# VH-VL binders against COP9 signalosome complex subunit 3 (csn3): the designs that were tried, part 6

Target 1, 171 residues: COP9 signalosome complex subunit 3 (csn3), of Dictyostelium discoideum (Social amoeba) (q54e53r186to356)
Amino acid sequence: AFKKYKKAIEAFKFVITAPASALSAITVEAYKKYLIVYLIQFGSVQHFPKCTPAVVQRNIKSHCKPYTEFVQSFSNGNINDIMNKASSGAEFFQKDSNWGLVKLSIKSTYRRNIKKLTQTFMTLSINDIAEKVSLPKAKAEQFVLKMIEEGEIFATINQKDGMVTFDECFE

## First folded at step 17 (VH-VL)

Design i5 (from i1 with heavy chain S56R)
Fold by ESMFold2, look of step 18:
Structure i5 (fold): chain C 171 residues (1-171), chain A 120 residues (1-120), chain B 107 residues (1-107)
Amino acid sequence: as target 1 above (171 residues)
Amino acid sequence: EVQLVQSGAEVKKPGESLKISCKGSGYTFTDYWLGWVRQMPGKGLDWIGIIYPGDRETYYSPSFQGQVTMSVDKSITTAYLQWNSLKASDTAMYYCARLDLFDYGYFDYWGQGTLVTVSS
Amino acid sequence: DIQMTQSPSSLSASVGDRVTITCRASQGIRNYLAWYQQKPEKAPKSLIYDASSLQSGVPSRFSGSGSGTDFTLTISSLQPEDFATYYCQQYNDYPLTFGQGTKLEIK
């Protein structure tokens, strides 16, 4: 169970669901981070936590449009659509100091996509992996090496050929 | 406005040490890789390496590995390129440059350059 | 290492001309190619990424094409401010490498 961001999500939910008669700036900031961190943790979207006040639901979208469009791209978009929405919203995310979180959500998506390849194929070249996940070869290699080091995938890389053999697991 | 402001020109003798700087502003310094590129007089561009200020992870071109050291001080949003012992062949313009939004590997913003002259 | 070869090394043209510059990679780099413009005594400026995507604020007279190993930068109607040296750069693999440059001289 990957529960790396569970505490953060619960803290954001607490702020978002607090009783309110008007939308606050603190709630808007919490909602922006909630949307992205939820994606990082679960790879899916939940636009409003349960018990979100009606005044918040009614008024918050106009303050968070780049964020809701970005997270929506994960529902039916491919990685290219996600990257396009991230790019189009980049100045907003940077102004809010949230670009780092956006990049983490994209990185999490690449890791999930690489993980899926290990479940489908016995062996792939680094070039094949890079092509399938839409990364430069150098970046794909970095992801694979780091994922092996962290025990997220089990594989051996032949550095001479660039061939990656996927194993079931280490002991 | 994204800016990379580099330290001033340097005139040195072979064997001397040198540390040149690149200060980033107008963006979150720790969110982007920063690279160094050499341009010898009248020549093209050579990639030196990239460093990530967030965790100080580095990648050097094989041509420069062991020849220079990249570092950062994220508290003042500044990157450094450092030689312990300069050679005459180190005479060049040195640019810092920020990697693209998604860390793919192209440079979207460049510093003004630091001219380093090493003469006997 | 992936070698990047540009041609021609220099080129003379008049204002209004259509100009093309080519860049060849020694092995396939898919679309991971950028183009830069460098004026004398100035830092390079990013023009194009992903082989064909125009950087923000770059005039639409600049365009890029190609994939794999063969790439082209085109200036559809040359302007006086386009006098510069142009570099391609691959970013598929490390080390990141640049072409040797194409100097565009305006008549």
Scores: ipSAE 0.790, ipTM 0.913, lowest interface PAE 0.5, mean pLDDT 90
Fold by OpenDDE, look of step 18:
Structure i5 (fold): chain C 171 residues (1-171), chain A 120 residues (1-120), chain B 107 residues (1-107)
Amino acid sequence: as target 1 above (171 residues)
Amino acid sequence: EVQLVQSGAEVKKPGESLKISCKGSGYTFTDYWLGWVRQMPGKGLDWIGIIYPGDRETYYSPSFQGQVTMSVDKSITTAYLQWNSLKASDTAMYYCARLDLFDYGYFDYWGQGTLVTVSS
Amino acid sequence: DIQMTQSPSSLSASVGDRVTITCRASQGIRNYLAWYQQKPEKAPKSLIYDASSLQSGVPSRFSGSGSGTDFTLTISSLQPEDFATYYCQQYNDYPLTFGQGTKLEIK
């Protein structure tokens, strides 16, 4: 997954930074995806790759306002702000067939927030995790399980009482 | 416009296999979870399970685990619900439905339903 | 499993009436509660999500309230097309579960 996004980012950068005398539709679409995929990969906002033509920089923002606003909402990690911008731009993202990417970026935020909990607490119930990250219990549990499976966090879940114990990492 | 179109009514006998379909259109099929809901005659709604067409991740209700199988064919944006051996108690209306915008777990769009009748 | 109990199971009302349907969860589900409308021989239709958010295209006479375990669907002024069966559904935990339904009939 990590390799996949990195390759995609490079491909989009290639398109965005291509010499241009005018803004093209392909460049606009590439930039939209670049913003979201970059966010997924690095958890931060990147507006323009270096060496982006001036003509692109001057004209592309007007075509990507829902995207730029969405990615900016990630600045403080507040999931409510993110969800609000995602909802507001939902039709636009869907029209561009980028809703899947938007969802992935949101998912990445939940994962980061869950990971932060593992650094602060030794034990939490699934319910507590769900409340802290603003997810339904079932969804929070799915995230935790997937993160454990993928080695993103080290934890064990007691299925009897729903308690999650965060294990020490071998760092 | 988002649409879910389900296959036609089925009349089967106990022990027979069955696969009903739900075709999605008007949205990116792989970006939304799809669920199946059973409604027995004159009764309420029973959640069967959900499937994510993008990676085929599934969650079944314990009551339906092992009783039915959900699948998808992304190439034709179609989801399936299948039985290997039908029982008379499987007689019901079966709805496919799309999960909400953020995959929380409520259904925003519904198919028209497929009536399955199983009788000797 | 989380049991959803609706009240009443059925009620009769007249056009123009204010109608209230309640839904109680056996355990806390925060605001992860949806309401659906189902007319005879038709598929359910989404009305409310997140306990109080109105689904797109749904008339403003419909409203939802509540959190935790007790929820309410309100129709401020009943219209002829509102006679149907209504279901609540929780999506806090799996399995997803529905209320038994409330049949709203014409008086």
Scores: ipSAE 0.910, ipTM 0.954, lowest interface PAE 0.4, mean pLDDT 95

## First folded at step 18 (VH-VL)

Design ab1 (from i3 with heavy chain S56R)
Fold by ESMFold2, fold request of step 19:
Structure ab1 (fold): chain C 171 residues (1-171), chain A 120 residues (1-120), chain B 107 residues (1-107)
Amino acid sequence: as target 1 above (171 residues)
Amino acid sequence: EVQLVQSGAEVKKPGESLKISCKGSGYTFTDYWLGWVRQMPGKGLDWIGIIYPGDRETYYSPSFQGQVTMSVDKSITTAYLQWNSLKASDTAMYYCARLDMFDYGYFDYWGQGTLVTVSS
Amino acid sequence: DIQMTQSPSSLSASVGDRVTITCRASQGIRNYLAWYQQKPEKAPKSLIYDASSLQSGVPSRFSGSGSGTDFTLTISSLQPEDFATYYCQQYNDYPLTFGQGTKLEIK
């Protein structure tokens, strides 16, 4: 559920924090996935797990630059910066077969931004939501519908005028 | 290199079934939506729909809903477009195309097309 | 449905010319507009997304502009390989829709 990636994160941490005399390829791959999966799961950044060996911390940045830059873009919260870093690193993410994880982290950001709107507004049109979160109207509607179906937000969509009413949770 | 390779041309009679294919390579097939676009002879482009191989979620254009079926086989990185009963009006070139990397709705790579001819 | 209307339906121009093709949406689509090039007997090729962003590998003589409902594709110095039909496509809302096409012929 809401802790879907916790076991994966602990496995990545185990690899990253293992005693090491030199940086291994397995450690580099684990770190790449750790950064993104941690961001998906928690919505925040922890650049190094506790007890990461100094040799790893010193040497890993040159192998993971697109990943650390991408994850750092979430600190400022600007969706345009996030998209720019995703685009700049896209070839590296795709070569590593990690583009899917990058997309999931971006989708998680859209979901969080939409959820914030439910806490600020009583009603918004789909067009308003789309403009506020910088999505095409069709994509914004897809997010809202999925979030309602999954119980992430409580809302009713009037299909005729496209108005979304955000409900307080009474149940 | 990203490549979408479609099955060969088909000549069919009205009422026959047909399933055409689009094999994706050079990218992670389950990370991108794949769309189908029709081009009738001498005409422009009509969106048929999009399918996400990762979970098989679909969106069809209203004019194609119920007229065709999109599907995927992830194990061979292949998408399909299927008719249960062809009509002469289905005669067209059919393209598969990959949706952009952010899923916004434009197509960044296209297959070579499959010509479907339906005549008696 | 959002209707996309292109103008002109066809045009002829010489190598080196600057040409423009327009595309109008029946409703506001912000910047969610793409342009495609299709050469005879070939698949479409993506040129521009987000109304003005050049797709990777597309020559810089191609450019796009506009927002809302009115958009243009410009070829600043026409080359022989630019003979093709050009389509706009909106992706703000479903169904995704294309313009009817503009055929560019080289004199």
Scores: ipSAE 0.798, ipTM 0.916, lowest interface PAE 0.5, mean pLDDT 90
Fold by OpenDDE, fold request of step 19:
Formats: C-alpha cells, sequence, structure tokens
Structure ab1 (fold): chain C 171 residues (1-171), chain A 120 residues (1-120), chain B 107 residues (1-107)
C-alpha cells in the first residue's frame, strides 16, 4: 500500500506540474487525488507540488474547495473535525469517485492515533483503545489486529479479556 | 440514487444448495461494506455478516459462521449469499444492506429482500 | 454478545400523539446505536444513527437520544405513515445485534 501510494503521488505530481497555459479538468482531478493520497502517505497537508505552474495555482483552488477544506481539517488531528468535513463534502467526493480515498485517509489517521498509544502505554484494553481513538470497539480491534499483522505495531492481544500488551520496538 | 436490488423469491427443499444475489448501483460498489440480515417469519432482525467488496474481507455472526458464505463479483457490482445445504429453519426473508459511509456498523440503504422458503 | 431490549414490545397510539420507544443495551455501547423503521412486507429504513443523528430524508418529528446503555426514539407528533415496527441496533461490538422490535399500532 505504501509503495502504491508513493507511485501514485509521483504520477499526480507529473500531471500537476506539467506545463500549462490554462487549467485543465485532468489537472483538477489529479490535484484532488494528490491532496488525499499525500495525506494518506505522510499524514500532513501539502498544497502544491514544487514547480506547479502559476496559472494552475491561481485557478485550481476554486475547483477543489471540499478537498482543501477536508485536508485542512487534519491540521490539528481532531477526528471529529475530519469526520465533519468528510461528511459535509461527501457528495462531491462520491461524485468524483474519491470517497474510497477519503475513507482511506481517515483510516490512516486512526492507525496513526493507535500507533501513538503504543508509545505512551504498555497495556490497554480494546475498549480503552476504542474510546481513546473514537471508534467502535469492534472497529478498533480490527485496526489493532491488522496493524499487528502488517507489522505496523508490535502487540499481543488476550482474546479472553481484551487486553492489549504493546511490545518493545527496537527499531 | 443508491439502490440495492435483490434476486427473486426462492422455493427450495432441505438439502438443496442456494445462492441469492444483491446488486448495488448509484454508488462506488467497492467503497462500501455490504451486510446481510435475516428475518424469520414474524420475527426480528438477525445480523448474518458483512463483506467488503474491495478486498473481500468478511465478518460473520457466530450464529451463521460456517452456515452461509458471503461473496462478491465486483465486475457486476453484485454480492451473494449462499447455502450448501438448506434446512427448513433457513426459511426467512434475507436482506442485503449497505454499511454506513464511515464503516461504523449501521446500515443506511437496504435491498427489498429475498424470500427463501425451504419445505419438504 | 450485547443484548438489546426494547420497551414496549407493542404500543397503540393515535395520530398526533407523542410516542417514545426505549432501547437498553446489556453493556455500554457509547453512542453507537441506530434506529430503523419497518413497514409490513417492506425492508427496514434507517432513521437514526449515532444515537441522535437524523438520517437524510427522515422527518424532523423523529429524534433519538441516549448514550451508554439507555436510548430513546421519539416521534413528536405521530403521522399516519409512522405506524410500523421499530428496531434499535448496536454497532459497538460484533456480533451486531438488534432489539426485538416495537410494533406501533393505531389506537
Amino acid sequence: as target 1 above (171 residues)
Amino acid sequence: EVQLVQSGAEVKKPGESLKISCKGSGYTFTDYWLGWVRQMPGKGLDWIGIIYPGDRETYYSPSFQGQVTMSVDKSITTAYLQWNSLKASDTAMYYCARLDMFDYGYFDYWGQGTLVTVSS
Amino acid sequence: DIQMTQSPSSLSASVGDRVTITCRASQGIRNYLAWYQQKPEKAPKSLIYDASSLQSGVPSRFSGSGSGTDFTLTISSLQPEDFATYYCQQYNDYPLTFGQGTKLEIK
């Protein structure tokens, strides 16, 4: 997934930074996806790639308002703000067939938040994790299990009592 | 408009196999979880499971684990629920439903249902 | 499993009445509770999610409240089209579970 997103970002940069005398529909669509995929990959907001033509910079924002507002909501890491902007712009994201990407960006935020917990706590219940990251218990558990499986975090889950023990990361 | 259209009513005998379908339209099929819910005659709603068409990840209710199989065909935006060997107790209305936009676990759109009757 | 218990199982009311249906969870589910309406021989319809959020297209006379274990669905002024069976559903934990339903009948 990480490798896939990196390639995608480079492809979008190629489109967005292409010489242009006017803003094209392709550039607009590429920029929309760039904003979200960049967020997924790096967890930060990036407005324009380097060497973006001036004509694109001046005109593209008016076509991407729901997207720019959405990515800006990630600045303070408040999941409620993110969810609100995602919901308010849902019709635009869905119309552009980018809702899946939006969901992935939100999921990436949850994963980052769970990972942060591993740096602060030695043990937590699934319930506690769920409450701290604002997820249903079942969803939080799914995230933790997937993150363990993928090697994103090192942890052991006791299925009987729902206690999660975070293992020491040596790297 | 989001729509879930299910296959027609089925009349089967015990021991027979069955596969019912649910076709999604009006949205990106691979971006939303789909669930199945059983409603026995005159009874309430029973969650069967959910499936994510994008990667075919599944979660089953323990009561239905091993009893049914969920699957999808992304190319025709269709989900399936199948039995290898039907029982009389499988007689019920079966609904497919789309999971909410954030995948929390409630259903925002429902199919019209498929009535399955199993009798000797 | 989380058991969802609705009260009452059946209710008779008149058009214009204020109707209240309750749903209790066997354990804390925070605000992860949904309400559905089902008319005879029809599929369920989503009414409320996250305990108190109104689904798009649902009349404002419907409202939900509660958190933790006790939840309420309220119809402020009952309309003829509101006679149906109502279900609550928790989605805090798997398996997803529904209440047994509340049948709202005309008095």
Scores: ipSAE 0.919, ipTM 0.959, lowest interface PAE 0.4, mean pLDDT 95
Fold by OpenDDE, look of step 18:
Structure ab1 (fold): chain C 171 residues (1-171), chain A 120 residues (1-120), chain B 107 residues (1-107)
Amino acid sequence: as target 1 above (171 residues)
Amino acid sequence: EVQLVQSGAEVKKPGESLKISCKGSGYTFTDYWLGWVRQMPGKGLDWIGIIYPGDRETYYSPSFQGQVTMSVDKSITTAYLQWNSLKASDTAMYYCARLDMFDYGYFDYWGQGTLVTVSS
Amino acid sequence: DIQMTQSPSSLSASVGDRVTITCRASQGIRNYLAWYQQKPEKAPKSLIYDASSLQSGVPSRFSGSGSGTDFTLTISSLQPEDFATYYCQQYNDYPLTFGQGTKLEIK
């Protein structure tokens, strides 16, 4: 997954930074995806790759406002702000067939927030995790399980009482 | 416009296999979870399970685990629910429904339903 | 499993009436509660999500309230097309579960 996003980012950068005398539709679409995929990969906002043509920089923002606003909402990791911008721009994202990417970026935020919990607490119930990250219990559990499976966090879940114990990392 | 179109009514005998379909259109099929809901005659709604067409991740209700199989064919934006051996108690209306845009777990769009009748 | 109990199971009302249907969860589900409308021989239709958010295209006479375990669907002024069966559904935990339904009939 990590390799996949990195390759995609490079491909989009290639398109965005291509010499241009005018803004093209392809460049606009590439930039939209670049913003979201970059966010997924690095958890931060990147507006323009270096070497982006001036003509692109000057004109592309007006075509990507829902996207730029969405990615900016990630600045503080507040899921409510993110969800609000996602909802507000939903029509545009879906029209561009980028809703899947938007969802992935939102998922990445939940994962980061869960990971932060592992650094603060030794033990939490699934319910507590769900409340803290603003997810349904079932969804929170799915995230935790997937993160454990993928080695993103080290934890064990007691299925009897729903308690999650965060294990020490070998760092 | 978002639409879910399900296959036609089925009349089967106990022990027979069955696969019903739900075709999605008007949205990106792989970006939304699809669920199946059973409604027995004159009864309420029973959640069967959900499937994500993008990666085929599935969650079944314990009551339906091992009893049915959910699948998808992304190439034709179609989801399936299948039985290997039908029982008379499987007689019901079966709905496919799309989960909400944030995958929380409520259904925003529904198919018209497929009536399955299993009798000797 | 989380049991959803609706009240009443059935009720009769007249056009113009204010109608209230309740749904109780066996355990806390926060605001992860949806309401559906189903007319005879038709598929369910989404009305409310997140306990109080109105689904797009649904008339404003429909409203939802509540959190935790007790929820309410309200129709401020009943219209002829509102006679149907209504279901609540929780999506806090798996399995997803529905209330048994409330049949709203014409008086």
Scores: ipSAE 0.913, ipTM 0.955, lowest interface PAE 0.4, mean pLDDT 95
Fold by OpenDDE, fold request of step 19:
Structure ab1 (fold): chain C 171 residues (1-171), chain A 120 residues (1-120), chain B 107 residues (1-107)
Amino acid sequence: as target 1 above (171 residues)
Amino acid sequence: EVQLVQSGAEVKKPGESLKISCKGSGYTFTDYWLGWVRQMPGKGLDWIGIIYPGDRETYYSPSFQGQVTMSVDKSITTAYLQWNSLKASDTAMYYCARLDMFDYGYFDYWGQGTLVTVSS
Amino acid sequence: DIQMTQSPSSLSASVGDRVTITCRASQGIRNYLAWYQQKPEKAPKSLIYDASSLQSGVPSRFSGSGSGTDFTLTISSLQPEDFATYYCQQYNDYPLTFGQGTKLEIK
């Protein structure tokens, strides 16, 4: 995991799986956040926690369509599809004050894609990294630096020529 | 509706300090980068820097590094640009602007600008 | 730094004209280019992003094209409210840099 969101996920699960005779607004909001935070933490699609009440499962989808579509866009890891769904649903995410979380989920995808590069290449320029992950050069560099700082990847950047050397990982 | 409202015009002398403000509204203030852009009289646009209100991360243009300081007060959704010692060459219009929704680096909304005049 | 050069620096045109403004980057910036419109004594307004994407609320007569180093802003049919100064801006690398501007005046 790139970040630790376990506590939040468990909190959302608690709300979503609470006994219910009807769908509540709180459950809907919790489910929206659950979907996004789960993506951030695990990078995979998750629909319902175990033990979600049947009444919730039957009714919640109609209230979360932009979110479910956004989450579904992560199925193939195509950043363009993700960005398109994020953009198309932006109004809803922002209205729910979840845009920040959406951005974090997208950032998580970029980080995963950068990390995959470290498994394939020994060296890459910042420009090459940027092109491969579909980011501006400056943004790609920021990601790489942050990932190095956080210990997510092991790499060194030559500031003179912009070459990134991926170090051997012992994990 | 997204709005950036900046503080009023300033008339100062060289050597004086100054802090101008930019208040954001109509969106989640901490979810978007804010930038500052200078426009000297009759001239083009110069990027000063960007700041992320969520964690106060900053990037300055090398030309403005050490010359100005960006800051934010999240509690009132306000960003600031400040000088410790103004110079005549600081005379310009200063715009705050919101960075795009995906943080790429273009500005989608702009404040109305703050005119700063520094003269002896 | 990436230098952005616009052409022309000034342009005179009439209402209804097709207008084209060019922006060149000193190095490749892929499609990370934005266009802004600034009217006299007003703040800049976002027109185009990602070289060819129209900003919400911007009339369809505005369009952008190009990639790499050469970019173009086109106004298909100039309207009275379009007389202004236009700026391109790259956001591929820091520092963010703008073109020197193109002033579009009434002929």
Scores: ipSAE 0.918, ipTM 0.958, lowest interface PAE 0.4, mean pLDDT 95

Design ab1 (from i3 with heavy chain S56R)
Fold by ESMFold2, fold request of step 19:
Structure ab1 (fold): chain C 171 residues (1-171), chain A 120 residues (1-120), chain B 107 residues (1-107)
Amino acid sequence: as target 1 above (171 residues)
Amino acid sequence: EVQLVQSGAEVKKPGESLKISCKGSGYTFTDYWLGWVRQMPGKGLDWIGIIYPGDRETYYSPSFQGQVTMSVDKSITTAYLQWNSLKASDTAMYYCARLDMFDYGYFDYWGQGTLVTVSS
Amino acid sequence: DIQMTQSPSSLSASVGDRVTITCRASQGIRNYLAWYQQKPEKAPKSLIYDASSLQSGVPSRFSGSGSGTDFTLTISSLQPEDFATYYCQQYNDYPLTFGQGTKLEIK
């Protein structure tokens, strides 16, 4: 759902915005996760929460460079730039035990892109969807099926011809 | 360094059960799919399936659905492939392999293989 | 299921030769193709993904090309350590499928 990561974001904001006279390791760790989890939840970047101490804002960039570059690629680049920044930073993300979060942010981007297709087209084949979002056919099908099961999109799949018909939600 | 270390060779008779293992190290085990691949003597490679240790989601090749069971134990970063009743035709080398970092479907690291011999 | 057919099934060549191995899919797989090298009694090793991208640590004498249904692995100047069996694998759709293999032998 829309609020899946909201509690986590608020916890990270609490750490980041706490009054401080110096940048702490705990704040650096929270900021790394905040950037990625915010991206997962909202599909956009908020570099600093409101009330972030000046000492944090001045000093944190040099400690989080792979993370800020990765999230910036979502604002300034295409999917190739995003994948390149993920790959370039992979060793650092893995060492921080944050590779799983990076993968989730990439998956959330595919889900958003698929959802945009449902708002633009009335019907598409699984193969059309896969091509438009740059995924293997099997992966695109998995995303579509999971998104239908979770109520994120409203669609019917004709298994015989692989055509997906997008339904409007009655609310 | 990423490593997949498999259990040792097995010699079994038809009808016996078997569970072979694959221990992953050097990476976060729950962040990557693991696959199993069969290679019959002198033959090519057959995909058995993939399992995600994070939530235990599975996909099996239709040829292996219901014939074998994949499982994981996250606490010891180990994946398993299990038969309830072996057949002579199960004689093969079995590899575990890690799916690529973006989960697209190719395997970037392979275990050394476990030879399973099933004979009367 | 997507069938992967390799040609030739076996091939003899000398050190220094340029070697080409082909792989054909029974239906379009776009660029979702990988190549593996397997030496006798060893596990496969990833060489190429995405049809043409070299895996880390793979020598530049290996290259891949193609898209859709027809793919090629090329070894530009064969070395003694390159004698092995080579497999292609598609990952566009499930089940994941491999070619039958191409055995590259020393002449």
Scores: ipSAE 0.799, ipTM 0.916, lowest interface PAE 0.5, mean pLDDT 90
Fold by ESMFold2, fold request of step 19:
Structure ab1 (fold): chain C 171 residues (1-171), chain A 120 residues (1-120), chain B 107 residues (1-107)
Amino acid sequence: as target 1 above (171 residues)
Amino acid sequence: EVQLVQSGAEVKKPGESLKISCKGSGYTFTDYWLGWVRQMPGKGLDWIGIIYPGDRETYYSPSFQGQVTMSVDKSITTAYLQWNSLKASDTAMYYCARLDMFDYGYFDYWGQGTLVTVSS
Amino acid sequence: DIQMTQSPSSLSASVGDRVTITCRASQGIRNYLAWYQQKPEKAPKSLIYDASSLQSGVPSRFSGSGSGTDFTLTISSLQPEDFATYYCQQYNDYPLTFGQGTKLEIK
């Protein structure tokens, strides 16, 4: 799963790091996508690729304000702050046709948070998981089921009581 | 500017098939779940199900499972609700509605409704 | 299934009145409750989500409160355009379910 977005990231880095005397619209578009796709792939922030021209670094943040604010919200990992920044920027992300990528970065955060629970607890109810990751019960169940089906976590769900037992052998 | 525009009213006989539509505009159609809600004459609201245009994933209310089929054509940003064999009890107003931006489960925008009347 | 029960089923009030409508869930739903307004022959309109958050463009006279199983929609100063039926909806678990509705009539 580590390699899913790496080709896209390299393509964006190529555009962002190209020698430049001025900031171009293509560079702005590449940077917007780079920021979000990097979050999806690595779960962390990197504002500028290595060798980003000084003119780009000086000028690009004012063109990408909703994106840089959204990415910055990941620094403390608070899902509520991330969701607030996503909401505040939603019109910009939709207008840029990037709302889908923003949603994927949020979904990736939920998946990482659920996976961290499998490393801390032997068992949790679906309700417990939902409360801990701030999701409706139905959505938390969907994430857990899909993560089991996709092999991202190893667990068994007891449908009667909603208890999830996490397997140690793949954690 | 988000709009959900539904197909016009239908008058049908029991046993006939029907496919009604909901066209989304003013947003990226594949970024949001779309739901269907039934309102029987003089009654409240019943959730039918939701569909994700991005990958066509669906969830149906148990009371509608196997009774209707939801589908999408994302190239024309349109969702469909389809019956293979209508019953008189299918007479109702049918709304499409867009799920909230975070996919939690409430509906932020609604279509105008399609009245379906099924009688002999 | 989570049953949503609204009270009252209908009520009449005058312009300027404070109106309160309640919604009770058959089991805990935390804050995953929405309120909708439906005027005659019109589609529902989203008013409130997350129990207390106002949807964009909704007048500030509308407010929501509650958590767990007991929820309230309040209209602080009733206006003529507020004649409608109001529905609560839970979205904690599937199937998504609505209250039976509260018809608000302006005297």
Scores: ipSAE 0.801, ipTM 0.918, lowest interface PAE 0.5, mean pLDDT 90

